VH-VL binders against UPF0178 protein Jann_2168. Designs and how they scored, part 27

Target 1, 156 residues: UPF0178 protein Jann_2168, of Jannaschia sp. (q28qc7)
Amino acid sequence: MTDETRQGRLILIDGDACPVKEEIYTCAYRHKIPVRLVAASYLRHPDHPLITMVMAGDAFDAADDVIAEAAAPGTLVVTGDILLAERCLEAGSVVLNHKGGAYTANSIGAQVATRAIMADIRAGLDGQGIGGQKPFSKADRSAFSNALETALRRLK
Key: E = the ipSAE of ESMFold2; O = the ipSAE of OpenDDE; V2 = 0.75 times the mean of E and O plus 0.25 times the DockQ between their complexes.

## First folded at step 26 (VH-VL; framework fv_rovalpituzumab)

Design ac3 (from ab1 with heavy chain G33A, light chain A55Y; at its last read DockQ between E and O 0.65; V2 from the best seeds 0.63)
Fold by ESMFold2, look of step 26:
Structure ac3 (fold): chain C 156 residues (1-156), chain A 124 residues (1-124), chain B 107 residues (1-107)
Amino acid sequence: as target 1 above (156 residues)
Amino acid sequence: QVQLVQSGAEVKKPGASVKVSCKASGYKFTYYAMNWVRQAPGQGLEWMGWINTYTGRPKYADDFKGRVTMTTDTSTSTAYMELRSLRSDDTAVYYCAREGRGYLWGEDYYFDYWGQGTLVTVSS
Amino acid sequence: EIVMTQSPATLSVSPGERATLSCKASQSVSSNVVWYQQKPGQAPRLLIYGASTRYKGIPARFSGSGSGTEFTLTISSLQSEDFAVYYCQQYNNWPYTFGQGTKLEIK
């Protein structure tokens, strides 16, 4: 049996609710990096040698388990789920969120600390809106694409 | 395997205090805010307050200011809610609930994991 | 504070049918609404956040819609396990507030 899963670099997509699949594919084609699209069930994807669809099944968090078990140094994970992100960082992956936030095991603690202090500031915003993400924008797509390029350079 | 395990049911007299614990496991406790919500028998849900588990700083609902204290112990990953000067209408199930986005990505403040609930009965 | 008002208080529906639950905010909450399901003796279960985004593992028969002050939870093709109490909650402003609940029961 050949080692078909041995990759220098690999992109793992949490396919549930990912709005930036096209941006990931475009970048992967340029860099010739394999992409594994993981979801509970089938998702439409390009017919391309670099793109592999993995159907994890319908058990709760089965797709997350597939991604986290494949995560290793040299992998980049795109997810909007912080629990999955933490698992992947512990396995040595780089993680991007859908808006271009980039995280490593070494950086995430300080980033969380800053955000936790900002949460105290938000606790004082009586009479103002305190929640809700704005709709995903073209600027968000550009920010993600730029972050993806930068993160891939760090993967070596 | 995120889990929130609360302390057991309590029976109290009016005027007493109760302290409910909520022990978290399966995630980094200081990465996610904690909320307390109660539910009187046969009634709906009532938000009591929020605590920043990183800084330890709480925010209380106005109806509970002055008689509630929320704290954390990060070394045991445990949140606490103490309600003082108990009245019979404080009889309820008390829940802890985690804000699921965490501080890192938090702008949607939904509660994804809840403790099993702690029944507090206040009877004369 | 923002009052969340749910209607109807009780909704009787047969399995396999569609249920539509309403939640109205006393002022605009943008799309910052959550829907929870609660069965007897259990903690609430997260279904929908951001008014329309299903939480992971929530079946596609659950859908949410609305923005501003009026919000709807729709359950298509009701299953036996869907008969429960449903709560909306806003997270647009302090304090977080819940609706009083809608009990969905077998007709």
Scores: ipSAE 0.608, ipTM 0.847, lowest interface PAE 0.9, mean pLDDT 88
Fold by OpenDDE, fold request of step 28:
Structure ac3 (fold): chain C 156 residues (1-156), chain A 124 residues (1-124), chain B 107 residues (1-107)
Amino acid sequence: as target 1 above (156 residues)
Amino acid sequence: QVQLVQSGAEVKKPGASVKVSCKASGYKFTYYAMNWVRQAPGQGLEWMGWINTYTGRPKYADDFKGRVTMTTDTSTSTAYMELRSLRSDDTAVYYCAREGRGYLWGEDYYFDYWGQGTLVTVSS
Amino acid sequence: EIVMTQSPATLSVSPGERATLSCKASQSVSSNVVWYQQKPGQAPRLLIYGASTRYKGIPARFSGSGSGTEFTLTISSLQSEDFAVYYCQQYNNWPYTFGQGTKLEIK
C-alpha cells in the first residue's frame, strides 16, 4: 500500500482525559504524521489511516507503559501526566501538555526551576483562590494548536 | 514504581517533639511538591502543610504554624515533618502525600501517592 | 477556610446497587475537587480529580460530577471491595480542606 506519511515521526496521545484530541488529529493530517491514541479502554476516534488506537487495559500503569515504550527521538507525546512526560523525555521524545507547553530533556530542568518559583508564589496566596484546573478554554485550545504546529515542524 | 516510605511508629510524651521522615523513590523528587496529612483515630483527614521540594519553602496550615517544620533532603529524596510541643490530641497517623501534578503542569493538586502512614502516640 | 460537608455520614447499600455520595462546599471551589477512598489500615486512594476526571486505574463504575459548591461521587454498581470511607477534598483555596467522610457499608 502507498503511504503518504512522513516516516520516522509519531504522535502519541495519552487518551485518558485528553481534551485536545481533535486538534491533534487535524494537525496530524496536515503534516501527514501518524497518531497513536493510547487509553485504558476504547475511545471513539476518526476512521483514518493515520489514526490508530491501542487499548492498554485497566491496569494502573498499562497505558503509561505503552506510551513510554513507544517514546523515542522523533516522537511527540501529548499528556497531562508529568510522570509519564518525564519517562518520555528521558527516551528522547518531545512532550506537550494540553495547553501547549513544550518540553525537552534538555529544557526540563530550567522549566521546573521556573515553575517551582511560581509554586512558591501560589503558596503565598493565603486565603485567596489559588486556582487549579480551569475549564479548558478556546484560548487554551488555540495555544495548544499553535504549539503543536510549531513542535511538528521541528520534529525530525 | 513510585513509593513513599515513612519512618516507624513513635510514642512521645506531652511537650516532646517528633520528626517523621518520608523517603520517596521511583520519580524525580524535586519535580513534585509534598504534602502532610494527619488522621486522628476514627476521624477524618486533616491537611497540615505543603512543601516545595525544589526551593524548600513550606506552607503550613494555620493550626500548626509555629509548631510544625517541614523540610526536605534532596540528596536522599526525603521529606521531613517535625511537630513540636506535642499534645494528646496530636495522636494520629501522619501521612506524606505527593502532589500528583508536578510543578510543570501543576493545575490539579490531588494527592496521588501516599506513604503508608506513621502512627504518633502522645500520652503521659 | 472552605468547609467541605459530606452526606450522608453513613450510607448502607447492597452489592450491585448504585451509591450516590454528596459533598458540598461552603463557597465555590470551581471544579477543584478530589475524591479519595480509604479502607481500614490503609492510606487514602485517589479516585477522582477535577470533580469529574477518573484517575488512572480507577474502575469505570466510579464517576464524579458537579461544580461550584455541589459535588457527587457515584458508584454505579457496588462491588464488595467498594465498601470503605470516602473523602472529598478541595484544592481551590488555601488551606486544602477535606470533608468529614462518608462511610459506605454493606446493607
Scores: ipSAE 0.672, ipTM 0.937, lowest interface PAE 0.5, mean pLDDT 92
ESMFold2 (binder alone), look of step 26: mean pLDDT 91; pTM 0.916
OpenDDE, look of step 26: ipSAE 0.646; ipTM 0.900
ESMFold2, fold request of step 28: ipSAE 0.553, 0.570, 0.533; ipTM 0.836, 0.838, 0.824
ESMFold2 (binder alone), fold request of step 28: mean pLDDT 91, 91, 91; pTM 0.919, 0.916, 0.922
OpenDDE, fold request of step 28: ipSAE 0.618, 0.648; ipTM 0.924, 0.933
ESMFold2, last read: ipSAE 0.515, 0.537, 0.592; ipTM 0.817, 0.822, 0.846
ESMFold2 (binder alone), last read: mean pLDDT 91, 91, 91; pTM 0.921, 0.921, 0.920
OpenDDE, last read: ipSAE 0.626, 0.632, 0.659; ipTM 0.924, 0.924, 0.922

## First folded at step 27 (VH-VL; framework fv_rovalpituzumab)

Design ad1 (from ac3 with light chain W94Y Y96W; at its last read DockQ between E and O 0.76; V2 from the best seeds 0.70)
Fold by OpenDDE, last read:
Structure ad1 (fold): chain C 156 residues (1-156), chain A 124 residues (1-124), chain B 107 residues (1-107)
Amino acid sequence: as target 1 above (156 residues)
Amino acid sequence: QVQLVQSGAEVKKPGASVKVSCKASGYKFTYYAMNWVRQAPGQGLEWMGWINTYTGRPKYADDFKGRVTMTTDTSTSTAYMELRSLRSDDTAVYYCAREGRGYLWGEDYYFDYWGQGTLVTVSS
Amino acid sequence: EIVMTQSPATLSVSPGERATLSCKASQSVSSNVVWYQQKPGQAPRLLIYGASTRYKGIPARFSGSGSGTEFTLTISSLQSEDFAVYYCQQYNNYPWTFGQGTKLEIK
């Protein structure tokens, strides 16, 4: 097989409970960027030379450790875990959450600040029905796809 | 690894105050809200309130308003819970518990990491 | 406040068998329910959030289901380490409230 991938770039997927894997694969094909899916156990994934999978095992932080160890400049990490995101950002990765939030080591502080303030506002103004995580919507999926495209174009 | 380490057991008289500390490590302290939950002996869990570790703003359960004060010291990554005008029915194990999703991605308000608990005994 | 009622108060089950724990809310809490496990002398351990999402590191034998006012925690095949007290919690409305707990004991 001929390696037509762009060297130095890598997408790392926190595979457990990731709702946007198909979008990632599709974009990865267009940009010819390899994808590494990491999960506790085997997850069905396309048989494609750009896509590989690592089974980390059932240990509490096994998958996180595998992803964090692979994190480096030139990598894009897709995860919904903030702690993992922090580790990867420190390693120089760009992080996307499932809803299209994009983070870098330089931007995350300000983004946290904004969200923290909003949390107080919500608690004060709507303390009787703030609810929890809303179901992943089509709008969320679109937002992620757009963010992913943008991130991949910038990925060095 | 994430750890929440609380101060030691306390014995207090009725009418006194107690201040429990919770030192956090292994994560960005100001990225996650801190909750306090207590458990009377042989009883269930009771949510007391939470504090925004970034802004310092607390939200208390109504049952504790006026008697509880939650604070943080970001320089030491420590949360504090002070309960005043103690009564015998305040005897309980008090837990600090991190809100799991953090401010960035948190819309689920579950507690993923807990302190080991602090027993506060109120007796005459 | 929203009252969370767990049943039964005590559930006796043999190792290897299926355990089903119920949690009912006094009003709809959507899917904003958490399940915790607590063993004597220990802090609660997070099992399930969002009614049905298993927390990382939690064995596959634990599962949660339900929405609105009816929720269930299921342990498909009980292991010796699973005998403990289980609590449900809602985070739909302030104040956050817990069920009174179900003690899962060995038959």
Scores: ipSAE 0.746, ipTM 0.901, lowest interface PAE 0.5, mean pLDDT 93
Fold by ESMFold2, fold request of step 28:
Structure ad1 (fold): chain C 156 residues (1-156), chain A 124 residues (1-124), chain B 107 residues (1-107)
Amino acid sequence: as target 1 above (156 residues)
Amino acid sequence: QVQLVQSGAEVKKPGASVKVSCKASGYKFTYYAMNWVRQAPGQGLEWMGWINTYTGRPKYADDFKGRVTMTTDTSTSTAYMELRSLRSDDTAVYYCAREGRGYLWGEDYYFDYWGQGTLVTVSS
Amino acid sequence: EIVMTQSPATLSVSPGERATLSCKASQSVSSNVVWYQQKPGQAPRLLIYGASTRYKGIPARFSGSGSGTEFTLTISSLQSEDFAVYYCQQYNNYPWTFGQGTKLEIK
């Protein structure tokens, strides 16, 4: 059998607004997993054999299309974009958000259902402050690192 | 690609009703809330409410409670907004607009994709 | 209900120059502000959310700032396609409310 039939693990980073690149690189070095950093334009990254920068260009959704087309079983995608996450899950990837939320094709439906019901509850809070994300925290960074380790162990 | 396609322009008499449709494609319809926003000619934007596309439950802005009904048909990925007891000041372009975070990714309530708009003219 | 007030109503600026648009909330909305661009006959286009976070695909010449009650949208090195009406929206409390708009036009 030739090398084109060999399966390999791959981490795909949606580089736009990703606050955890260093955590990903550190983990990838330990596990010997290649990383593809995808963005519209060049992003500074380590000079390392495992790290590849892919510049998708300035077209709308070009970076997302590159990531989704590369997504497959054995890939892990880091993104904050749920549309991209859904495409990657359909392709067989594991998906992580930047705060350590982990999604698989098996789990995402129940997670959406719970959050949709909570949206109805929030809608009952007229005149009360319900908008906004908490700022990205040190606790979020630790949660992401732990979730990444766990997800990579399952990536087979 | 994400797309929201609305039904065509309508002319109505005062006291009538109008029902505007918004067909979604290119994403999981039940993962994202759908909002309705209108714009009177030469005026700004006015939020009318939203529909929870998973549960089917709406939330209406107070100015429209009692006159508006928002519904969905998940089998066709279509949202509907019906406005009753029309009056001249309801003449506007009506937009459907998707909440960009969806239910899963947080509580930033911005609208990333909009329909092309439906002009409703209410004339005597 | 939170009132969003935009100023100026109209800004006349030459291409290549810088425009600064203001939005004031009647009470604190934290950083829960969105900016949209709208051209005649088109739906609004999302530019910025969270007061300062640029939406994917929006050119770097668009930037936002502010917190609490005072917010600005800045457009550096204006392009011909940037002449439009700009709206702010708050999403701190229901109901969601928009400013009345600032028209950015060629001087």
Scores: ipSAE 0.638, ipTM 0.871, lowest interface PAE 0.9, mean pLDDT 90
ESMFold2, look of step 27: ipSAE 0.588; ipTM 0.839
ESMFold2 (binder alone), look of step 27: mean pLDDT 92; pTM 0.942
OpenDDE, look of step 27: ipSAE 0.693; ipTM 0.891
ESMFold2, fold request of step 28: ipSAE 0.560, 0.465; ipTM 0.838, 0.785
ESMFold2 (binder alone), fold request of step 28: mean pLDDT 92, 92, 92; pTM 0.942, 0.942, 0.940
OpenDDE, fold request of step 28: ipSAE 0.670, 0.643, 0.695; ipTM 0.898, 0.891, 0.908
ESMFold2, last read: ipSAE 0.603, 0.482, 0.408; ipTM 0.851, 0.811, 0.758
ESMFold2 (binder alone), last read: mean pLDDT 92, 92, 92; pTM 0.941, 0.941, 0.942
OpenDDE, last read: ipSAE 0.728, 0.639; ipTM 0.900, 0.898

Design ad2 (from ac3 with heavy chain N35H; at its last look DockQ between E and O 0.57; V2 from the best seeds 0.54)
Fold by OpenDDE, look of step 27:
Structure ad2 (fold): chain C 156 residues (1-156), chain A 124 residues (1-124), chain B 107 residues (1-107)
Amino acid sequence: as target 1 above (156 residues)
Amino acid sequence: QVQLVQSGAEVKKPGASVKVSCKASGYKFTYYAMHWVRQAPGQGLEWMGWINTYTGRPKYADDFKGRVTMTTDTSTSTAYMELRSLRSDDTAVYYCAREGRGYLWGEDYYFDYWGQGTLVTVSS
Amino acid sequence: EIVMTQSPATLSVSPGERATLSCKASQSVSSNVVWYQQKPGQAPRLLIYGASTRYKGIPARFSGSGSGTEFTLTISSLQSEDFAVYYCQQYNNWPYTFGQGTKLEIK
C-alpha cells in the first residue's frame, strides 16, 4: 500500500472485536498519531482528523488482509487474533493484544507453546478445571493503556 | 485460507467403531485446539471433547469417556476422532471445529472454523 | 453440567423486522456465551462471542447482550439469508454445552 500515512507512525485497530478503542483514541490524541480503524462494516468512531475508518466488507479475512497490508515498521497493531498478529509482526509492526500483552516475532512461538500448556491446565487435565475467562475488567483496560503508552513512546 | 476437510460418510453396525478424520490447512495446526461436536438428525449440537494439538492431550465429555479417542497427526495437520461400541443413537453428523484465537489464557473461546461434517449412520 | 435453554423454539418474523432470541443458563456463566447460526446442510457459523462481541465478518445487524444467566441475540433488520437455526453455547464450565436452538423462520 502506497499511503502517505505509512511514512510515519500509524495505529491499526482490528475493529471487529476491540474492547479498548476509546483507550486507543485517547492515547493517539496525546501522541498525535493517526489511527486507522478496520472492520467488515461501518463502526461508530470519533469525528477527528487523526481517526479514519476502513470498511473491508464481509468477505472472510477481508479486514485481516487490509490490516496486514498496512502493517509495516512504524505501525502498531491492536488485535486479539494470533494469526493476524503473526502476519503483522512479519511485516515489522508492533502488536498488542487487548490486555496489553505484546507479541514479538522472536517469541510468539514460545508464547503459544506456553499458552498451549496452560490450556491443558484450564481443561483440568492436571487438576481442577478452571473453565472460561472472566469479563474484560477495569484492570485489563488499565494494563492495556499502560502497554499502549509504552509502545507508542517507542514507536518510530 | 483456513480449511477443515473431513472424511466421507460412514455406515456402521452396532458395536463397531468409526474413525473420522479432519485435515486442516491454511494455518499453523498446532497453534489451535480442535474440538469435536456432533448433531443427531433434526437435533441440536453436542460437544464431545477437544484435543490440544500442541501437547496432544485430549479432554472428553463424560458421556463419551471410555468410548472416544481423539488424536492428531501434526505431520499431516490432521485430527482424528474414534468412537467405539457404536449404538443407533450415535447416528449423527460429526464436526471438527477449530478453537479460535489459538491458545490464550483468560480469553474468549469459540469455534471459528468448522469441517463440512461427517455423517455416521449406525444401523443393524 | 450447565443447561442452556433457548426460547422460543420457533420464531416467525417478517423480513426487515427485528428478531430477539433468548438463551438462559441454569447457573451463571458470566459473559462466556457464544452464538452460532446454522443453515440446513451446513456447519454452524460463529456470530457472537463473549456474549456481546461480534465476530469479524459478521454483519452489524447481529448483536448480543447479557451476562450471568440471561442472554439475548438480536437481529435488527432481518435479511432473507438470516432465516436459520441459532444456537447459544457456554464455555464457562466444562463440559461446554449448547442450547437446543431457536428456528428463525419467515412469517
Scores: ipSAE 0.626, ipTM 0.870, lowest interface PAE 0.6, mean pLDDT 92
Fold by ESMFold2, look of step 27:
Structure ad2 (fold): chain C 156 residues (1-156), chain A 124 residues (1-124), chain B 107 residues (1-107)
Amino acid sequence: as target 1 above (156 residues)
Amino acid sequence: QVQLVQSGAEVKKPGASVKVSCKASGYKFTYYAMHWVRQAPGQGLEWMGWINTYTGRPKYADDFKGRVTMTTDTSTSTAYMELRSLRSDDTAVYYCAREGRGYLWGEDYYFDYWGQGTLVTVSS
Amino acid sequence: EIVMTQSPATLSVSPGERATLSCKASQSVSSNVVWYQQKPGQAPRLLIYGASTRYKGIPARFSGSGSGTEFTLTISSLQSEDFAVYYCQQYNNWPYTFGQGTKLEIK
């Protein structure tokens, strides 16, 4: 038996309301990258050596804490939660949202600033709707898949 | 953990002003808008307005324009709501509420974290 | 402004049963509806956003559906802690508006 430290890439999925799990699994199989699916409770997932389900329980932010504690250089985190995204970026991860937005510690501040200014502009346009859920589209799914592939190349 | 801690209950006379504070912790204050919502005793929820915590610019519900001022102090991660010219029908619990997803992902404007509420009682 | 109308005002249901709460908007709000739960003396608790997306940590027995003007919150297999007042809210247009609430009580 040998004792060694294994350095490798890891995908962490924030499983709560993640619409792109299948896209992640497909990409992970192709690249042979382990995936940790994290959620408060059980989520159905493939029975595959690369896929690990982690049930964090019902405690507040328990799933987020599991993900953030595992985040490190060489990890990629998929989440729709900007609070979790910030924690993971601080830990050295690359972060993707569900629509293919990719974030690094260097880029996220400017991206937030732009969106905050746009929120002011939208609020100033009385008589027009603000906000609105856009249905998760086939284009969003494709954009995510492309962004995932690109981000994984950076983890080499 | 994300927390919003509000200032304590207040009793005011008609015509006075009240300023409620909301101290945020556990997240980047300037990444999420802050909203104010009130609830009169035994009644439903009423949206009062919001403040963009990044730019400091507020927008008020029409029924409160002219009487309300919303501000922030980013150095202390604190939001403030001041309501002037108080009337007895302003008696309510006043909540601060964080807009979820933040500005970056603000396509769904739900309130995920709420302060504990501040009861303001207006009576002579 | 958009009026949100909830029905019924009070719904009496036994534990273990299914409850369905209705929310109607005075004009289309797409899927821009939120459901909150509120117990006396507490702030509202976020359950569902985008009409059908469950917020993190919310039990699977809560589900939402609808689009346009008609929305429902369904609670399967009611538990004792689910008896509370439920509010819908739209975020399609300023000002954000809430329904008047549906009180869910033990039958």
Scores: ipSAE 0.446, ipTM 0.756, lowest interface PAE 1.7, mean pLDDT 86
ESMFold2 (binder alone), look of step 27: mean pLDDT 91; pTM 0.917

Design ad3 (from ac3 with light chain T53Q N93S; at its last look DockQ between E and O 0.48; V2 from the best seeds 0.52)
Fold by OpenDDE, look of step 27:
Structure ad3 (fold): chain C 156 residues (1-156), chain A 124 residues (1-124), chain B 107 residues (1-107)
Amino acid sequence: as target 1 above (156 residues)
Amino acid sequence: QVQLVQSGAEVKKPGASVKVSCKASGYKFTYYAMNWVRQAPGQGLEWMGWINTYTGRPKYADDFKGRVTMTTDTSTSTAYMELRSLRSDDTAVYYCAREGRGYLWGEDYYFDYWGQGTLVTVSS
Amino acid sequence: EIVMTQSPATLSVSPGERATLSCKASQSVSSNVVWYQQKPGQAPRLLIYGASQRYKGIPARFSGSGSGTEFTLTISSLQSEDFAVYYCQQYNSWPYTFGQGTKLEIK
């Protein structure tokens, strides 16, 4: 990739189903970091010089491929997809999920293992048969914003 | 690219058993749970069960408990579903479907990739 | 188990028009609803999750809304390839359950 953005910091947003785009934009403005929103089709986004959008099309994994291709040291990727996260980590990116959790090359395997074990609990295999999900909360947004701020301060 | 390839169509007699396979490729097999869903001809979708591909532990729908066994072979990235004591109303297309996100509470759980389906016909 | 009820059973709409599909839960499922599209002879395809989150690769004309017990799938401008059966599914509680489906056919 010959994109000039590879020479500096860049935030890549997995735009499809991202609940924290506004938080990302706000933080990006403060740090003067460009943001690339990637999605299958057009998404409304601020008209700002730091904000660009790439429409990847409707093909399977098209958006993921675009993000993974842009991933490099100095980039921060926001995604809830663990496979995409893994690809981006291999490329040297910092990766955050929507709740502010960080994936790392050294920890992603352990994180998956922990998640898998917790799935059995969710399934009630160890006593509790009640599955459920909490809606994305204000606390989650706050946690993400804090994590993003910390990550951007460290991003070089 | 992610692919789920299921075994071929089966014709069984009432009282027999059937074992359907689902071979996964293009991703780390143990990173995602696998679901089984069936669909009788002209009918809707019915969830049969879920298996943790990492721990190997399954969860079955109550309607199938005692008759269904879900297993995995991590060395071949293959999930199996065995249904016993077959009856005519078990005639259906059976799908394996990958659960696309993480295992934790508060996550979204959806079936993002599906096998092509396996028709099981139960007839006397 | 939580019963998911879809309406109408069949919806006839012309190409280019807006389609609205309903899904109701027998009890609250929060926002834990998924929508699938299925065409004859094919496996279902994931469209929406979390009631309103569009899955990757899904066209922008598909959108989901709702919370609690009432949910809606909207197709803003129907394309020829959109005529199919649509299913809602809840993942709020075990067991996972599907609606009976809505057939979207060409008017």
Scores: ipSAE 0.606, ipTM 0.895, lowest interface PAE 0.6, mean pLDDT 91
Fold by ESMFold2, look of step 27:
Structure ad3 (fold): chain C 156 residues (1-156), chain A 124 residues (1-124), chain B 107 residues (1-107)
Amino acid sequence: as target 1 above (156 residues)
Amino acid sequence: QVQLVQSGAEVKKPGASVKVSCKASGYKFTYYAMNWVRQAPGQGLEWMGWINTYTGRPKYADDFKGRVTMTTDTSTSTAYMELRSLRSDDTAVYYCAREGRGYLWGEDYYFDYWGQGTLVTVSS
Amino acid sequence: EIVMTQSPATLSVSPGERATLSCKASQSVSSNVVWYQQKPGQAPRLLIYGASQRYKGIPARFSGSGSGTEFTLTISSLQSEDFAVYYCQQYNSWPYTFGQGTKLEIK
């Protein structure tokens, strides 16, 4: 039995459209970190003591509210929704997106500023095909897994 | 909750200009680019341009260059689109739309939240 | 600029059936395609991004697939609220472009 409060680390998964659940579980098993999989309704998941499924119900954005209210220092949130990510960062979480972007409240403002300036530079280029996400690939899964490992070592 | 609330419908004569506002709430306005898209009655969607809400710098679709100005007021979290030298074929619903990943994760440039639309009617 | 062509222009199906909507790009857009739903008098509603990823709150009966130049939106077990116009859009490069739409109507 592990007391989540005494361990201090927790992974929160925004379960809606998360393509990297297996990568998260594998990492959580290795580090013995509890995982909450949060979604509006039931999602298939491993029957494992570290994995808890939280069904937030049918209320609009109820899953996001569950995640944001659980977010705290020592938590890591995986989400592809930056609105949820901002709420979790404000609560003291580390946040990863599905491709391994890892951010904290201390870094997000400067990183946003840099990325916004880069968006201007890209817009000034003469219509080059610089936009867009590549298909979600094996390389993307590896990048996420590496970022998750790094983020968990720095957690707390 | 993310909301984009646009100014009300307008009726204009040919040759006039119109300025549509889009007030954002429920998120950090300067973290996400804003786009403008229009739709003539019974027709499809047409991208008009994009504005960097952090820097205030716009990029316009070729069809609208010279006639459109897009601006922001970060103190009120409001984006503006002004279309000049109106013609009857500018009659359309004009939408503001937020670019959903934000600058931080700007991998996918989909439009996740849209304003309710502003009908601009251009008639003599 | 990249032309997005949707097919068919109109698709007539009965509730409970499956609908398949096609979108073809004039050149490769990788997986940089979105699908929107639009009902009369409403703004477009984001359904699918990255060709296959459901946006938050979108029912599981909506699914997308494709890469390169050919993309599909599939709606399993159609509900009455699914009868609308559907647009694909590419975001691979500037300018962003939309398909002309597919109207999904009750047969």
Scores: ipSAE 0.457, ipTM 0.776, lowest interface PAE 1.5, mean pLDDT 86
ESMFold2 (binder alone), look of step 27: mean pLDDT 91; pTM 0.920

